# VHH binders against o75319: the designs that were tried, part 238

Target 1, 181 residues: o75319
Amino acid sequence: GNHIPERWKDYLPVGQRMPGTRFIAFKVPLQKSFEKKLAPEECFSPLDLFNKIREQNEELGLIIDLTYTQRYYKPEDLPETVPYLKIFTVGHQVPDDETIFKFKHAVNGFLKENKDNDKLIGVHCTHGLNRTGYLICRYLIDVEGVRPDDAIELFNRCRGHCLERQNYIEDLQNGPIRKNW
Key: E = the ipSAE of ESMFold2; O = the ipSAE of OpenDDE; V2 = 0.75 times the mean of E and O plus 0.25 times the DockQ between their complexes.

## First folded at step 19 (VHH)

Design DD20 (framework vhh_etentamig_d1; at its last look DockQ between E and O 0.36; V2 from the best seeds 0.00; counts 0 for: pae O 2.1 > 2)
Fold by ESMFold2, look of step 19:
Formats: C-alpha cells, sequence, structure tokens
Structure DD20 (fold): chain B 181 residues (1-181), chain A 120 residues (1-120)
C-alpha cells in the first residue's frame, strides 16, 4: 500500500536551480493518501512542490518522473499547464542507453520549445538523488560538454545531498560518453 | 499479510525450458513492479528480471537476456518467468519479490522460492 519509501524523510524535498542550466531536482512528491503516515512537517505533496518552486521565484515547465512505479502520485493531480513525462528507470544499475536517450530527447525537446522563457525542468526519482543525479549529469557531460567532476559537484551542491551510488559515479567519471542520437 | 508463493521449478537438462509462477496476495498487485531474484548454492542473491506494474517496462540481467521472459497477469495476481535455453549456471532457488523503487533496499517480501536444477 501507502508505505513511505525507505529513507525518503531523510532528504530535502526540493533542491536549488542548477546555475547555467534549466534543471532543478527534488524527491518524489507523495499524494494525500500517504499523509496519514506522515507528521505535518514531513508532508511533501504535489501542491507543496509547486509552492516551494514559487518561493524560489522559479517556475516549472516540465516534470520528468524517473520512478519505476505509479503509486506515489497521479499526473492528473499536477497543474494542466505543466507537462509530465514518465521515464521508467531501473534503480541499482547504470541506466541503459534507451533510458539515457529518452532523457536527452525530452530535455532537448523542452529547450527547443522553451527557448523564449526561463522555466525549469524538474527531475525526480524516489529520492531525487541517484537516478536523478546520474541522468542530469549524463546530459551535461554528453550534450553540454561539462567535465564529469564539475557536473557531479554542481548537482551535489544544488541538490543539497551527494550522489551515493559508486557505480553511477564511476560510470560518469570513467565511462564512455554516450551517443546523443 | 503480504504473501508470495513460487512454483514451477524442477530438474531439467541443459537447453531445456521451465516456466515459473508466483501467486501474490496481501497487497495491491498492480501498484508494484515485480521481480525475480535467484540464489545459487553458496552465493549471494542475484537479480534476474523486473516488470513494471502494468507491464510497460521490463528489465533483464545480461546473463539471462534473450533466454528469459518476465510477464504478469494482474487479473490473477500472478507473476511469471519463462526460462528457455537453460544452462548449468541457471541452477538456483528462484524467488519472487515485490520491487521497492529505491536505490537502497530494492527487494522485499520473498517467499519460500522454487528450486531450478539444470543438470545432465
Amino acid sequence: as target 1 above (181 residues)
Amino acid sequence: EVQLLESGGGLVQPGGSLRLSCAASGFTFDDYAMSWVRQAPGKGPEWVSLISGYGESTYYADSVKGRFTISRDNSKNTLYLQMNSLRAEDTAVYYCAKYQDTDYSPFDYRGQGTLVTVSS
């Protein structure tokens, strides 16, 4: 059922905009049915997400959901003006090339359609850290030419938590640049 | 109470096929991705395959890709693993697992497992 994900309470709900990019990362928002298992100060709903983004003087133009489940919230509960994209991303393993391609395609499409505004791409997995950090960094490295260590440092600082999985870190630092097509 | 009951294991020769089943109860089956995990004698658990709640996405370990097929029937609360072209290294106890979508403790609520032995 409505079990709170392991360690979910331990992470800041929303990071900061990553300077020089259109990215902001956050942990998965939880729909109202989870709130019976949360103290009021622990709640982080879809509404809370948008309120926190507004408090930073930012606006979301796309949400990319990397979770491998649909139990956390319904896309229909998001504002109709914010596009939502689900990319099923397996945890524990470096994302496969198909997943990386889907992410790059979504980001590139957003940048094209939003070249005349400053809206952000919100990206989350369950904790907004490992899968989220990997794919954002993979994009910055492969598409923007950012050095791996610089991409990782920027993500960690803006998320407020460091990437934790060593296999993701090693792939970003020492693995091949992935094709963009 | 969450229950997972594996079946369909047995003794088979190399190159043979088996189909495993897992009957699930005690939770909303289609809310969760489901997985097969195997444990060979004296080894740690090895993740084999994963399927999303409605079958939109599947994943396979490289060691079984092209030979195994995961599927589910949500109307029967049942998970399946079709195992073809079996090899000696596939010998293990196979467990059905409810996938926890995290990077920390991904598998929870394992049943008793079902033994697959691939031997001449």
Scores: ipSAE 0.533, ipTM 0.785, lowest interface PAE 2.0, mean pLDDT 91
Fold by OpenDDE, look of step 19:
Order: C-alpha cells, then sequence, then structure tokens
Structure DD20 (fold): chain B 181 residues (1-181), chain A 120 residues (1-120)
C-alpha cells in the first residue's frame, strides 16, 4: 500500500554528511504513488533525494536501504549509476550480528572500491534515525574505534534528530563489539 | 487485519523432512519480507529464515543453513519452509512472522504456530 509511514513527516528528509566519514542519513524516499497523500512541501521522492544531496555539493555512491518493506520505492527509481543494497532490518530490535556484519561488509567494500572519489554512502530506514543511526554508529565504534558517545553525538548532530530507542543507545554504549569478519 | 496461519507441522523422525506453509492475509503480501521463527520448549524465540518480498533474497540462521529452504508464492499469499535433514534440536513451534517496519511500531505479527517434533 501507499499509506504514509507513521511519523514520517516529522523528520528532516536528509541529514548532513558526517564529518570524517562517507555517511549521510536520510528518511525513506517515497515513490510517486504516495504523493497524492502528501502536501507538495511534504513530498520526498527518490528524485528529491538526489536533488537535496546535490544541493549539499555531495554525490551518492551507494544507498543502503534498511527498511523491512519494499513498498516505499523501487530500485528502478534510482539512477543506474548508484548501487542499491537492501538489508532487511527489523525496526524495534537491535540488529543481529549478521545484519551488522552485512552492513559493515557493504561499507568496507564500498570504501575499498571508491578510494579514488568522495562519493557518499547513503543510509536510510523508514525515518533514517534509529536503525540507520545504530548501524552507522556500530560501524564507527567497531571498525573505526570511535568512542560510542562521540559516534552517537556525531550522528545525532548530522541527522538533525537524536537516536530515540534506548535499547539501541544502550547497546552502542555498553554492548560488546561485534566481529568484523 | 493482518492474519497469518501456519500449517504442516507434525511428528517426524530424525533425518526426515517437512514442509510448512503460512497463509497470509490482510496486507499486500509481496511488499513485505516474511520470516520464519521458532520457539523450542524452555527457550526463547529463534529467528530461522527470511525471504524478501519478491523472493529475490533469502537468509538463514546458521543452525538451519543448507537444510531449510524458504520460499513464497505471492500469487497465493503463501510462505513456505522446506525442512530437510531434520534434527532433534529442530523441535519447536514454528511461526511465520511479519515484522513491523517502523521504529515506533514494535508489534510484530505472527500466527498461532505449527508444532514440529523431531523424535525417534
Amino acid sequence: as target 1 above (181 residues)
Amino acid sequence: EVQLLESGGGLVQPGGSLRLSCAASGFTFDDYAMSWVRQAPGKGPEWVSLISGYGESTYYADSVKGRFTISRDNSKNTLYLQMNSLRAEDTAVYYCAKYQDTDYSPFDYRGQGTLVTVSS
């Protein structure tokens, strides 16, 4: 269906690049069929996403979609030049080790293949906040050695919204480092 | 209203096979990834397998990888789990599950489950 996700309108469509990283977070863009249920100023399509990224003088090199549905948009709605990766991620649970690994592997693969450019890794779930923030922070903590509170603060600041789920925050702050292999 | 109805469970000997089915209704079936989860007596729920909306991607827990196959028929709104080489430790109530996508809707849908008992 084309019903608008709960609270989707409450979040900024696109965050800012996280300094020192290739990450940018955004809420899920919605395909055209959703527009009839939105005011013009509320619309945020795949095309709008790319326009907003360009306005920031950035370029997306990869999109990681963490939503647990395929109803929001189709990969075909994206430019062919931008790889799309789906990692089905449940919205209310701390991602499992396999999900974390998949995310890390995707990021590392991208970085390895994109050393010669400055293209961004766009990450989104439905709201581009909790799942997105957790996995980005988990990567920064586990792979880059960033202090958990620093990672969280950086993400929150750049996304323009703060991580809200306590279980995610607690896991990031006090949970074990997940294996990178 | 979302409804999920599992079937196909039963008693089987070690090394045997079963095929579970889950009839889904109340939502656009192919828009959502579907999962199988199981709960053994005295244990918490364990995720078993996931299949993407159009069946293009499948994932398995390490414990069942190579033995179980998840599939779906979107024309019938049905999810399947082919279980081969069954082991005693596979004994559990098996549920098909539709997880909520949003971070603010923690309620997940699952059926009543179907019991799989693997025993000599």
Scores: ipSAE 0.083, ipTM 0.554, lowest interface PAE 2.1, mean pLDDT 92
ESMFold2 (binder alone), look of step 19: mean pLDDT 82; pTM 0.825

Design DD21 (framework vhh_etentamig_d1; at its last look DockQ between E and O 0.84; V2 from the best seeds 0.74)
Fold by OpenDDE, look of step 19:
Structure DD21 (fold): chain B 181 residues (1-181), chain A 120 residues (1-120)
Amino acid sequence: as target 1 above (181 residues)
Amino acid sequence: EVQLLESGGGLVQPGGSLRLSCAASGFTFDDYAMSWVRQAPGKGPEWVSLISGYGESTYYADSVKGRFTISRDNSKNTLYLQMNSLRAEDTAVYYCARYQDTDYSPLDYRGQGTLVTVSS
C-alpha cells in the first residue's frame, strides 16, 4: 500500500488556477504512511495540498479524484467542508463517454451551486497531468467552446507540465464533441 | 515479494466458457486495482479488463464487453475473469497484473500467464 507511484516525484505538487475558470490541477496527495519512503521536501499530503492552495490565496470547493485506486489517501483525510468526488478513470486510454459525462455533470453541478463564491474545483489523477488535463480540456472545449489548442495551452501553462499522451492530445484536437447531457 | 499466479486456462470450443483465477501475494491486495492483459501470438499485449480495489469500478475492452466479467475476492486475495461466448480471436496468453494507476506504465507486476486456446 505504500508504493510511491512511478514518476510521482517528477511533477509539481500543485498547479495554478486556470484563468477564466474555477479549475486547479494537482498531483495526488499521499497519506502519512508514504512519508517514510520520501524525503521531507518530497512529501505532499492532503494537509500540504490545502496549505499550498491557501498560499495561492485560493480555496478548494470540490475535489475530483480521477485515480483508479484508493491507496493514496482517504476521503477522511480531507476537511469535511470540502466535498470529495471519486470518478474512477482508467489511465491507459482516452476516458469513455460515461466518464466524460460524469466529470461534466459534477463540474456543472458545482458551478450551479457555487455561483456566490470563488471556490475552486481541484482535479487530480496520479500525476495530475494526462487524465486530469484531458477531462479539464474536454470540458472547456465541449461546454465552454474553447479552441482545443487554447485549452491545452492554458492547462499546460497552469499545471507547469505539458500533456504527454498523444492519444489524449489527438482526441482533444480532432475528436468529436461529447454530449453534455 | 509480489507474486501473481494465473490458472484456469485451457482449450475450449467457440462459444464455450472459461474462468481464470489469479492468486496474489506479497502485497495488500485490496489496495490495488487489478487487471487482465492478454497477448496473442504475433500481437502486442492488449488490455482486457480492470477492477478497482474494492470492485466499485470495472473496465472492459470493447472486444470483450458483454462476454467477460472481472471480479475479485479480497478475502482470498484472488482475481477472476469469467469468459463466456469465447471466440477464436480470444486465443492468447492471459496475464494477471497489478495496476499501479499511471498514464505511463500502468502495470508494475504480472504473472507468468495462462494460455487460453479457442478452437473448433
Scores: ipSAE 0.819, ipTM 0.901, lowest interface PAE 0.6, mean pLDDT 95
Fold by ESMFold2, look of step 19:
Structure DD21 (fold): chain B 181 residues (1-181), chain A 120 residues (1-120)
Amino acid sequence: as target 1 above (181 residues)
Amino acid sequence: EVQLLESGGGLVQPGGSLRLSCAASGFTFDDYAMSWVRQAPGKGPEWVSLISGYGESTYYADSVKGRFTISRDNSKNTLYLQMNSLRAEDTAVYYCARYQDTDYSPLDYRGQGTLVTVSS
């Protein structure tokens, strides 16, 4: 089935654009088949995502989906004009170097192709928090030279929820800088 | 009711091979990533391998990379683990587990386990 992911209802659907970056984070939108188990105010569909982004006077130019499943929605549920990239990212563990590299490569490619607009990179895992926050912060630290604590604070404030996984936080704060980009 | 039933364990010599199977029922199998976890005598559980719902992605612990292969047959609701070049340290009870794509409780159901003993 269409079981609602554990704790998914506890999180704000969409964060705010992270100032000085092209990132916005959100939890996974759920296709219509999940709505039988949701109150109307709890629903957050792919269409709802785009409406909420538009309400912020922003536009998505890429969605990076970090979930390790295809059951939440299909890429076909997205508008035709928004590129979609799936990076299967195992939860509970600090993402491996291959995953980090794929994320950095995708972000750098987007920024190059979209230098003449202000479209955003939307990033989500299931909750839009731990895997999402880790990879965004890893990019800011390694590629943009942002201090670890500043990257984490910026993500937490704009997502509206703090990174929760201590192993992710420790790796960001004290782990090696990854130079693969 | 979710049910996971492992089989294929046994006694094998070092360097040998075994194929573990896990029959799944009570849920839509291809909606879920599936995992193998093992627990050696007197040790904590170790995540061995993971496969996505349609087999698009796999993960292996460093200790088994190159020797073990996870696979699935969604038409038969069955998960597999091919174990080659077995070593004494692979001795453990192997559990089939259903993966939840969260950072909180990544495995929500597991089977009864099947014992693999690697000894000469």
Scores: ipSAE 0.598, ipTM 0.820, lowest interface PAE 1.6, mean pLDDT 91
ESMFold2 (binder alone), look of step 19: mean pLDDT 82; pTM 0.834

Design DD22 (framework vhh_etentamig_d1; at its last look DockQ between E and O 0.87; V2 from the best seeds 0.79)
Fold by OpenDDE, look of step 19:
Formats: C-alpha cells, sequence, structure tokens
Structure DD22 (fold): chain B 181 residues (1-181), chain A 120 residues (1-120)
C-alpha cells in the first residue's frame, strides 16, 4: 500500500492566503486509502482541503500540483468545478527554466481568466513548503517585482513554516531573473 | 519487504553503451517514481536520473543529458537505464532507488548496486 510521506504530519495542512496575491499553499492531501495509517486528527483529504479553505472564507479556483508522483490523490477526487494542473517538479534541485515558465504561464492564464472573481490559486508539493514556496516566490519576484526577502518572508508567514532549502533561498535572493515567456 | 536488484553493469570502452536493469518487488511499483544514483570511487553519490510512476516525465543530471535514457516497464516491475556514449567519468556503482518525493531524504530504498567501468 501507499506510505505516508516522510514528515508529512509535521506540517500545517493549509496556510493562509498571501495578502496582495491569489496564492495559498498547502501540503498534499491524501486520498482515503491513506487514512488507515493516520490518526483521525492527522487525516487531510481532498475534501478536508476544501473544507479548510471554506473555513477561511475563500474559494479555490485552481490547484497546481507540483508533486512528482500521482499516488497521493486523483484529480477525480476534486470537484469538477476546480481545474487541476500537474507540473511534475523534482525536489531538492532548483526548478529548471521550463518548470518555472510552466508555473508562471499557468498563474498568468488563471489571473487573465479570473479577473471577475477572487478565487485562489492553490499550490502544493508534498509538504507545500520548499518547491511550493520557491515557485510562488519566483513568480512574485520575476513577475510582480517583489523584493526577494519580502517574498520569502510573506510566504513563510502565510504558510506557517519557513523555506528550508538553502539552494532555493539563495537562488531567490541572488539568482537571475527568469524570463517570463 | 521492498527489494531492488540492479543488473547489467560491466566493463565497456569509451564511447560504448550499456543497459542497466532494476527488478523491483515488495511494493506497488507504478505508485513510485524511480531513480538511478551513482557513486564513483572517492566521490559522493550523484543523482543521475528520475522517472515518474507512469513514465510521464523524466529528469536527468546535466552530466548525462543526451547520453542516458531512463525508462520503466511497469508490467514487469523493472526500471532501465540506457547508457550511450559512455565516458571514463561515468565509471561508478549504479544504484536503483525508490523516490520518496520529499525535500528531505529523496530515496527511502536503494539496491546493492551494479558496477560500471568505462576504460580503454
Amino acid sequence: as target 1 above (181 residues)
Amino acid sequence: EVQLLESGGGLVQPGGSLRLSCAASGFTFDDYAMSWVRQAPGKGPEWVSLISGYGETTYYADSVKGRFTISRDNSKNTLYLQMNSLRAEDTAVYYCARYQDTDYSPFDYRGQGTLVTVSS
């Protein structure tokens, strides 16, 4: 059977909306088959995700899945009304230009099509922290012109956990701007 | 019990080719991304390649791009690494590893490895 990802339990299920943005980060929800390996209070399913978002008086308009596996949940587990986008993203390494571009393109497309609402872009990797934080911050820096330290601080505060990987932080702070097309 | 067993290593001349295989058992193979990692004498381990559960996408280290191809046959629970245009610096023990998809330990299981020696 499926195994609970390492240290998955250590992270808050859902962060807060990042003020001034449409982003919200969360750890990967797990389909029902994982529940037998979890205490009830540890469970975090796709349904739980939407419930928690609703508790924040928010609505998801897009889910960007950055995990490199499909074992956690199925797109069919999500409401049909919420688009799902998979961007396979390798952990540990700084995402390549193609991955960054895919993410930026998806975000920009969503914003263009959703000018008339305030729905959120939900982004997650396994823990919803490092890969998720990097790409969100990369977008804020490259596209919105946010200072790197401000972007990182904003993400960390809203996610409730801090980016951990030094290579990601270093690239955000001192790395080159990536082209937006 | 999770088991990974590598095969296909050996001695080859520069410019030559080898194909490595990894037989997996003890878990649902297609649920996991799989990877090849290598360790050369006196060097630390190097992540060589990664393939998603259904082969939708692949990753390669810069050092092997254009030369190596990772693939898998989920019906046989087998991972492959086609190595072309081999170089002396490719000499290493090659390990099959199961990818955890975390930002901590990338792999939770690894095989015993198979030795690849590239020498004239």
Scores: ipSAE 0.863, ipTM 0.923, lowest interface PAE 0.5, mean pLDDT 96
Fold by ESMFold2, look of step 19:
Structure DD22 (fold): chain B 181 residues (1-181), chain A 120 residues (1-120)
Amino acid sequence: as target 1 above (181 residues)
Amino acid sequence: EVQLLESGGGLVQPGGSLRLSCAASGFTFDDYAMSWVRQAPGKGPEWVSLISGYGETTYYADSVKGRFTISRDNSKNTLYLQMNSLRAEDTAVYYCARYQDTDYSPFDYRGQGTLVTVSS
């Protein structure tokens, strides 16, 4: 189906590049079939995503899709020049170690392959907030050694919305450092 | 016109097995991850298991991991839960639920449930 995700309209479509990182976060783009349920100003398609990134003078080099569904858009709706990676990430629960590992592996691979450019990793779940923020912050904490509160503050500022899910915040602040490989 | 119809519940002895089924209609079944949720008497709902649209990955609550197996047959629009090594604490109404991939309500539809009673 074409049900608009709960409260999806309440979120800014695309955040800002997180300074000092290669990350940018956004909510899930919705394919054309959803637009019958949206006012024109509410639309945010895969094409709209790339237009908004270009307006920021940035370029995506990878999209990591954290949704646990394939109904929002098809990878074929993305330019062939932008790699797409699906990491099925269960919502509402702190992502498990296998999911965290997959995310870290994907980011590490991207950084190695793209060390000579400035392309960004676009990360989204459904709202581009809780699962997206958790995994980006987990990476910054575990791999880059960023303090949990500093990672969360940076994500919140650049996304334009604060992480909401308390079990994610508690795990980032007080939970164990996860292994990177 | 989403419908989710559970079946296969009943009375079973501890250590026994039971298979639940959920017939789905009114939506494109393989577009959605599907879940089993249970509610024991006097307790809140518990997320038991989740399976992705094409069965690529699964999730289990720690309380059932290794004993329960979620599966689906997309050609028959049917979700299954194989429950082995049943315990008294597995007694609950089991609901088939359609996973809503959002940060808010995890499910947007569920069936009426099927009662599983595990007792000596």
Scores: ipSAE 0.662, ipTM 0.853, lowest interface PAE 1.5, mean pLDDT 93
ESMFold2 (binder alone), look of step 19: mean pLDDT 82; pTM 0.824

Design DD23 (framework vhh_etentamig_d1; at its last look DockQ between E and O 0.88; V2 from the best seeds 0.00; counts 0 for: pae E 3.2 > 2)
Fold by OpenDDE, look of step 19:
Structure DD23 (fold): chain B 181 residues (1-181), chain A 120 residues (1-120)
Amino acid sequence: as target 1 above (181 residues)
Amino acid sequence: EVQLLESGGGLVQPGGSLRLSCAASGFTFDDYAMSWVRQAPGKGPEWVSLISGYDESTYYADSVKGRFTISRDNSKNTLYLQMNSLRAEDTAVYYCARYQDTDYSPFDYRGQGTLVTVSS
């Protein structure tokens, strides 16, 4: 059924654009069938996502969905003009090299094709925090050469919530650089 | 009501094979990733494997990679675990669990479990 993810309500729907990047993180929007289990002010639909992005004077150019389910919303719920990419990413575990590569490849492809605009890469998992934060930070560290602590601080500040999982933080701070090819 | 019912456990010799099944009901099966979790005597629970409800995406613990294969039949609401090259350390109660896709409590429902004993 339409089970609301645990602690989903506790997180801000949408973060802020990460300065110096094209990234913005948000929690998973929920399709209309979930609304009956939510107070009006708790609702966060795909439509709400785009409205909130617009309120920030931004535009989404790509959505990367890291959730490990398809029950939250359908790609058809999104505007046709915004590409949607699913990268099934397991929680709790540090993403494997293949997952990291898929993410990096998607980001790099987007940046290559969108040099002429300032559209954002929207990234989300369930809460838009741990998996999302790890992969964004991993990209900044491995590809952009950002210091790990700076990447983590930047993400936390912009998302409005801090990465929670120590294994993710430890891997970002002290783990090896992952292949970019 | 969500129900998960495991079967297929038993006694097997080292190097042997066993196939577990889990019958699910009470929810849209293909909306959820499904998992196997095991608990050995005197040890905490170990996440063994996970499979997406949508595609062929799978996860395996390092301890079972190359030996275990998770699969599912959405038309039958059934989860499977093919266990090959079994070892003594694989002895445990194996639980079928529904993955709720969070970084907190990964599973919201679990079956009663089925005992797998690997012994000479």
Scores: ipSAE 0.697, ipTM 0.850, lowest interface PAE 0.7, mean pLDDT 95
Fold by ESMFold2, look of step 19:
Structure DD23 (fold): chain B 181 residues (1-181), chain A 120 residues (1-120)
Amino acid sequence: as target 1 above (181 residues)
Amino acid sequence: EVQLLESGGGLVQPGGSLRLSCAASGFTFDDYAMSWVRQAPGKGPEWVSLISGYDESTYYADSVKGRFTISRDNSKNTLYLQMNSLRAEDTAVYYCARYQDTDYSPFDYRGQGTLVTVSS
């Protein structure tokens, strides 16, 4: 079981900080056991993640892991000083209200406890795109009042890849505002 | 080689119960979420249920909530589906599937299926 996730190689490892927010998105880092199936330039480990964040002159204050598995890396592979939160998020479908609520609660808690620094919330799913983009945009729309198209454009530009799944895009653009926070 | 072997299907009366099993081999079972998917005659596949390998959290399609229970025994590499209060609409081939945790193809392996027929 250390198969490289479908299409994982197709995406930039780490995006850029989203201006006006505390978010940065990235694809899932892969522990050493996956590297036998990767060219050296394709590798993206937990260590590589933190090096790339540091290269951007940023610092992670929280990692929110949206994957519905534990096979990609272990929380113990992360620096002890960086809080880690797993929110199991089923892919392929728009996250349910419980999942959206957990995400909003985690972000709001972080912002409250980190108002005196500029640390970032790192968010990832498997590809750092569809589930990640959906939940970040859902937060910006519902909590910060950002227009759906503006949230989507900001995410796409900063991630370096556009949201791809239409069910997520349609829900962000045309679905109800979720007032569950 | 990854293998998923379903069993426990058969003919059952409406209102009855049936328990499906899926024996998994060729991978670290508890690293993966596992799912049941069904396909009724003449219809496309329908996602029935999903269970995490880590904390056994579960998800169910609305059509089966309260009637079906997904479970797993990681020590035996076995996935189960307990089906209660069966209805004619539950007639389908039931497949065990390994979830690959992506937004694209949700499953990378499935078995050959076991037929469940609900009729008098």
Scores: ipSAE 0.343, ipTM 0.643, lowest interface PAE 3.2, mean pLDDT 90
ESMFold2 (binder alone), look of step 19: mean pLDDT 81; pTM 0.818

Design DD24 (framework vhh_etentamig_d1; at its last look DockQ between E and O 0.92; V2 from the best seeds 0.83)
Fold by OpenDDE, look of step 19:
Structure DD24 (fold): chain B 181 residues (1-181), chain A 120 residues (1-120)
Amino acid sequence: as target 1 above (181 residues)
Amino acid sequence: EVQLLESGGGLVQPGGSLRLSCAASGFTFDDYAMAWVRQAPGKGPEWVSLISGYGESTYYADSVKGRFTISRDNSKNTLYLQMNSLRAEDTAVYYCARYQDTDYSPFDYRGQGTLVTVSS
């Protein structure tokens, strides 16, 4: 059977909406087959995700999945009303320009199509922290003109955990702006 | 028990080609992304290539782009690495590894490796 990702239990399941943005980060929800390996209070399913979002008086309008596997849950586990986008993103290394572009394009497309509502863009990798944080911050920096340190601080505060990977932080702080189109 | 067994390594001249294979067992193969990692003498391990569970996505190190191709046959529980235009700097032990998809330990299992030597 499937294994619980390393240190997955150590992270808050869902962060807070990032003020001034439509972003919310969370760790990967796990389908029912994982529940037998978890204590009840540790379980975090796709259904649980939506419940937690509702508890925050928010609504998801898009889920961007940055994991490099499909074993965690199926798109069919999500409501049909919420679009799902997979962007395979390799961990440990700074995402390449193509990955960054795909993410920016998806976000911009969503914002263009959802000007009439306040639905959120949910972003997750395995832990919803490093890859997720990098790409969200990269967007804020490159597209919204946010100072790198401000973007990082905002993400960390809202996610409830801090970006851990130094190469990601360094690239955000000192790396070049990536092409937006 | 998870097992990964590499094969296909050997001695080849610069510009030559090799095809590595990795036989996997002990887990649902297509549930996991798989990778090739290599370690040259006196150097640390290097990610060579990564492939998602159903082959939807692939990753290559800059050093091997355009020369190496990763693939998999899930019906055979086998991972492949086609290596073309081999260079001396490609000399290394090549390991098949199961990708854990975390920012901590990227791989939870790897094989014993197969030696690739590129020399004139």
Scores: ipSAE 0.898, ipTM 0.940, lowest interface PAE 0.5, mean pLDDT 96
Fold by ESMFold2, look of step 19:
Structure DD24 (fold): chain B 181 residues (1-181), chain A 120 residues (1-120)
Amino acid sequence: as target 1 above (181 residues)
Amino acid sequence: EVQLLESGGGLVQPGGSLRLSCAASGFTFDDYAMAWVRQAPGKGPEWVSLISGYGESTYYADSVKGRFTISRDNSKNTLYLQMNSLRAEDTAVYYCARYQDTDYSPFDYRGQGTLVTVSS
């Protein structure tokens, strides 16, 4: 189906590179079949994603798709040279330990394989905000030792929108550190 | 018109089993993750289980893990819930729901529900 996700139009398509990290966050790109329901300025396709990254003088080396659906676009809609990883992440609830582990494993693998370049990990859920922000911040806190409030502030500023879901924010600030390495 | 029709509820003794079905129509079924949500008398709704469009991933509430199995048959546009080792606290109306994968409303459609009563 090609129903536009609830409130998807309200969010900036792509954030900025998060300084000191290899992350950039964005909302889910929508394949061409969705464009019938969008004004031209509202469109954000997989192709538009790569154009916007290029405009920032950046390059994606991995896309991590956190959505729990396949309907927004297919991996075939992406350039064949860009690795794509799906991590089915249930929304509304703090991601479980298995999901957090998969995310950390993917990020650590990317950093090892790409230590000699400056390519970015693109991360998205549906809106590129709550699940995306949670897992990026969880990685920064648990693996890189960033203070929770500093991780959240960095994400919010670079995404251009603040994390909204309070149970995620509370878990990042006051929940247990998850050691997965 | 999206339609979700649950069936298979009934009265069962503790320790028993029951299989729920949900017939879906009006949308491309395999594009959507599907869920079972239950509501016990006087309680709010509880996520029971979730399954991705092609069954690649599943989720279970802790209260049912190991006892319930969600599945789907995309060729029949049907969602299933196999409920084993039933307990009195599993008594509820069970709803089939379409997961919309946003941070706002988790489900955009649900059926009318099917009643499961676990009683000796």
Scores: ipSAE 0.705, ipTM 0.871, lowest interface PAE 1.3, mean pLDDT 92
ESMFold2 (binder alone), look of step 19: mean pLDDT 82; pTM 0.823

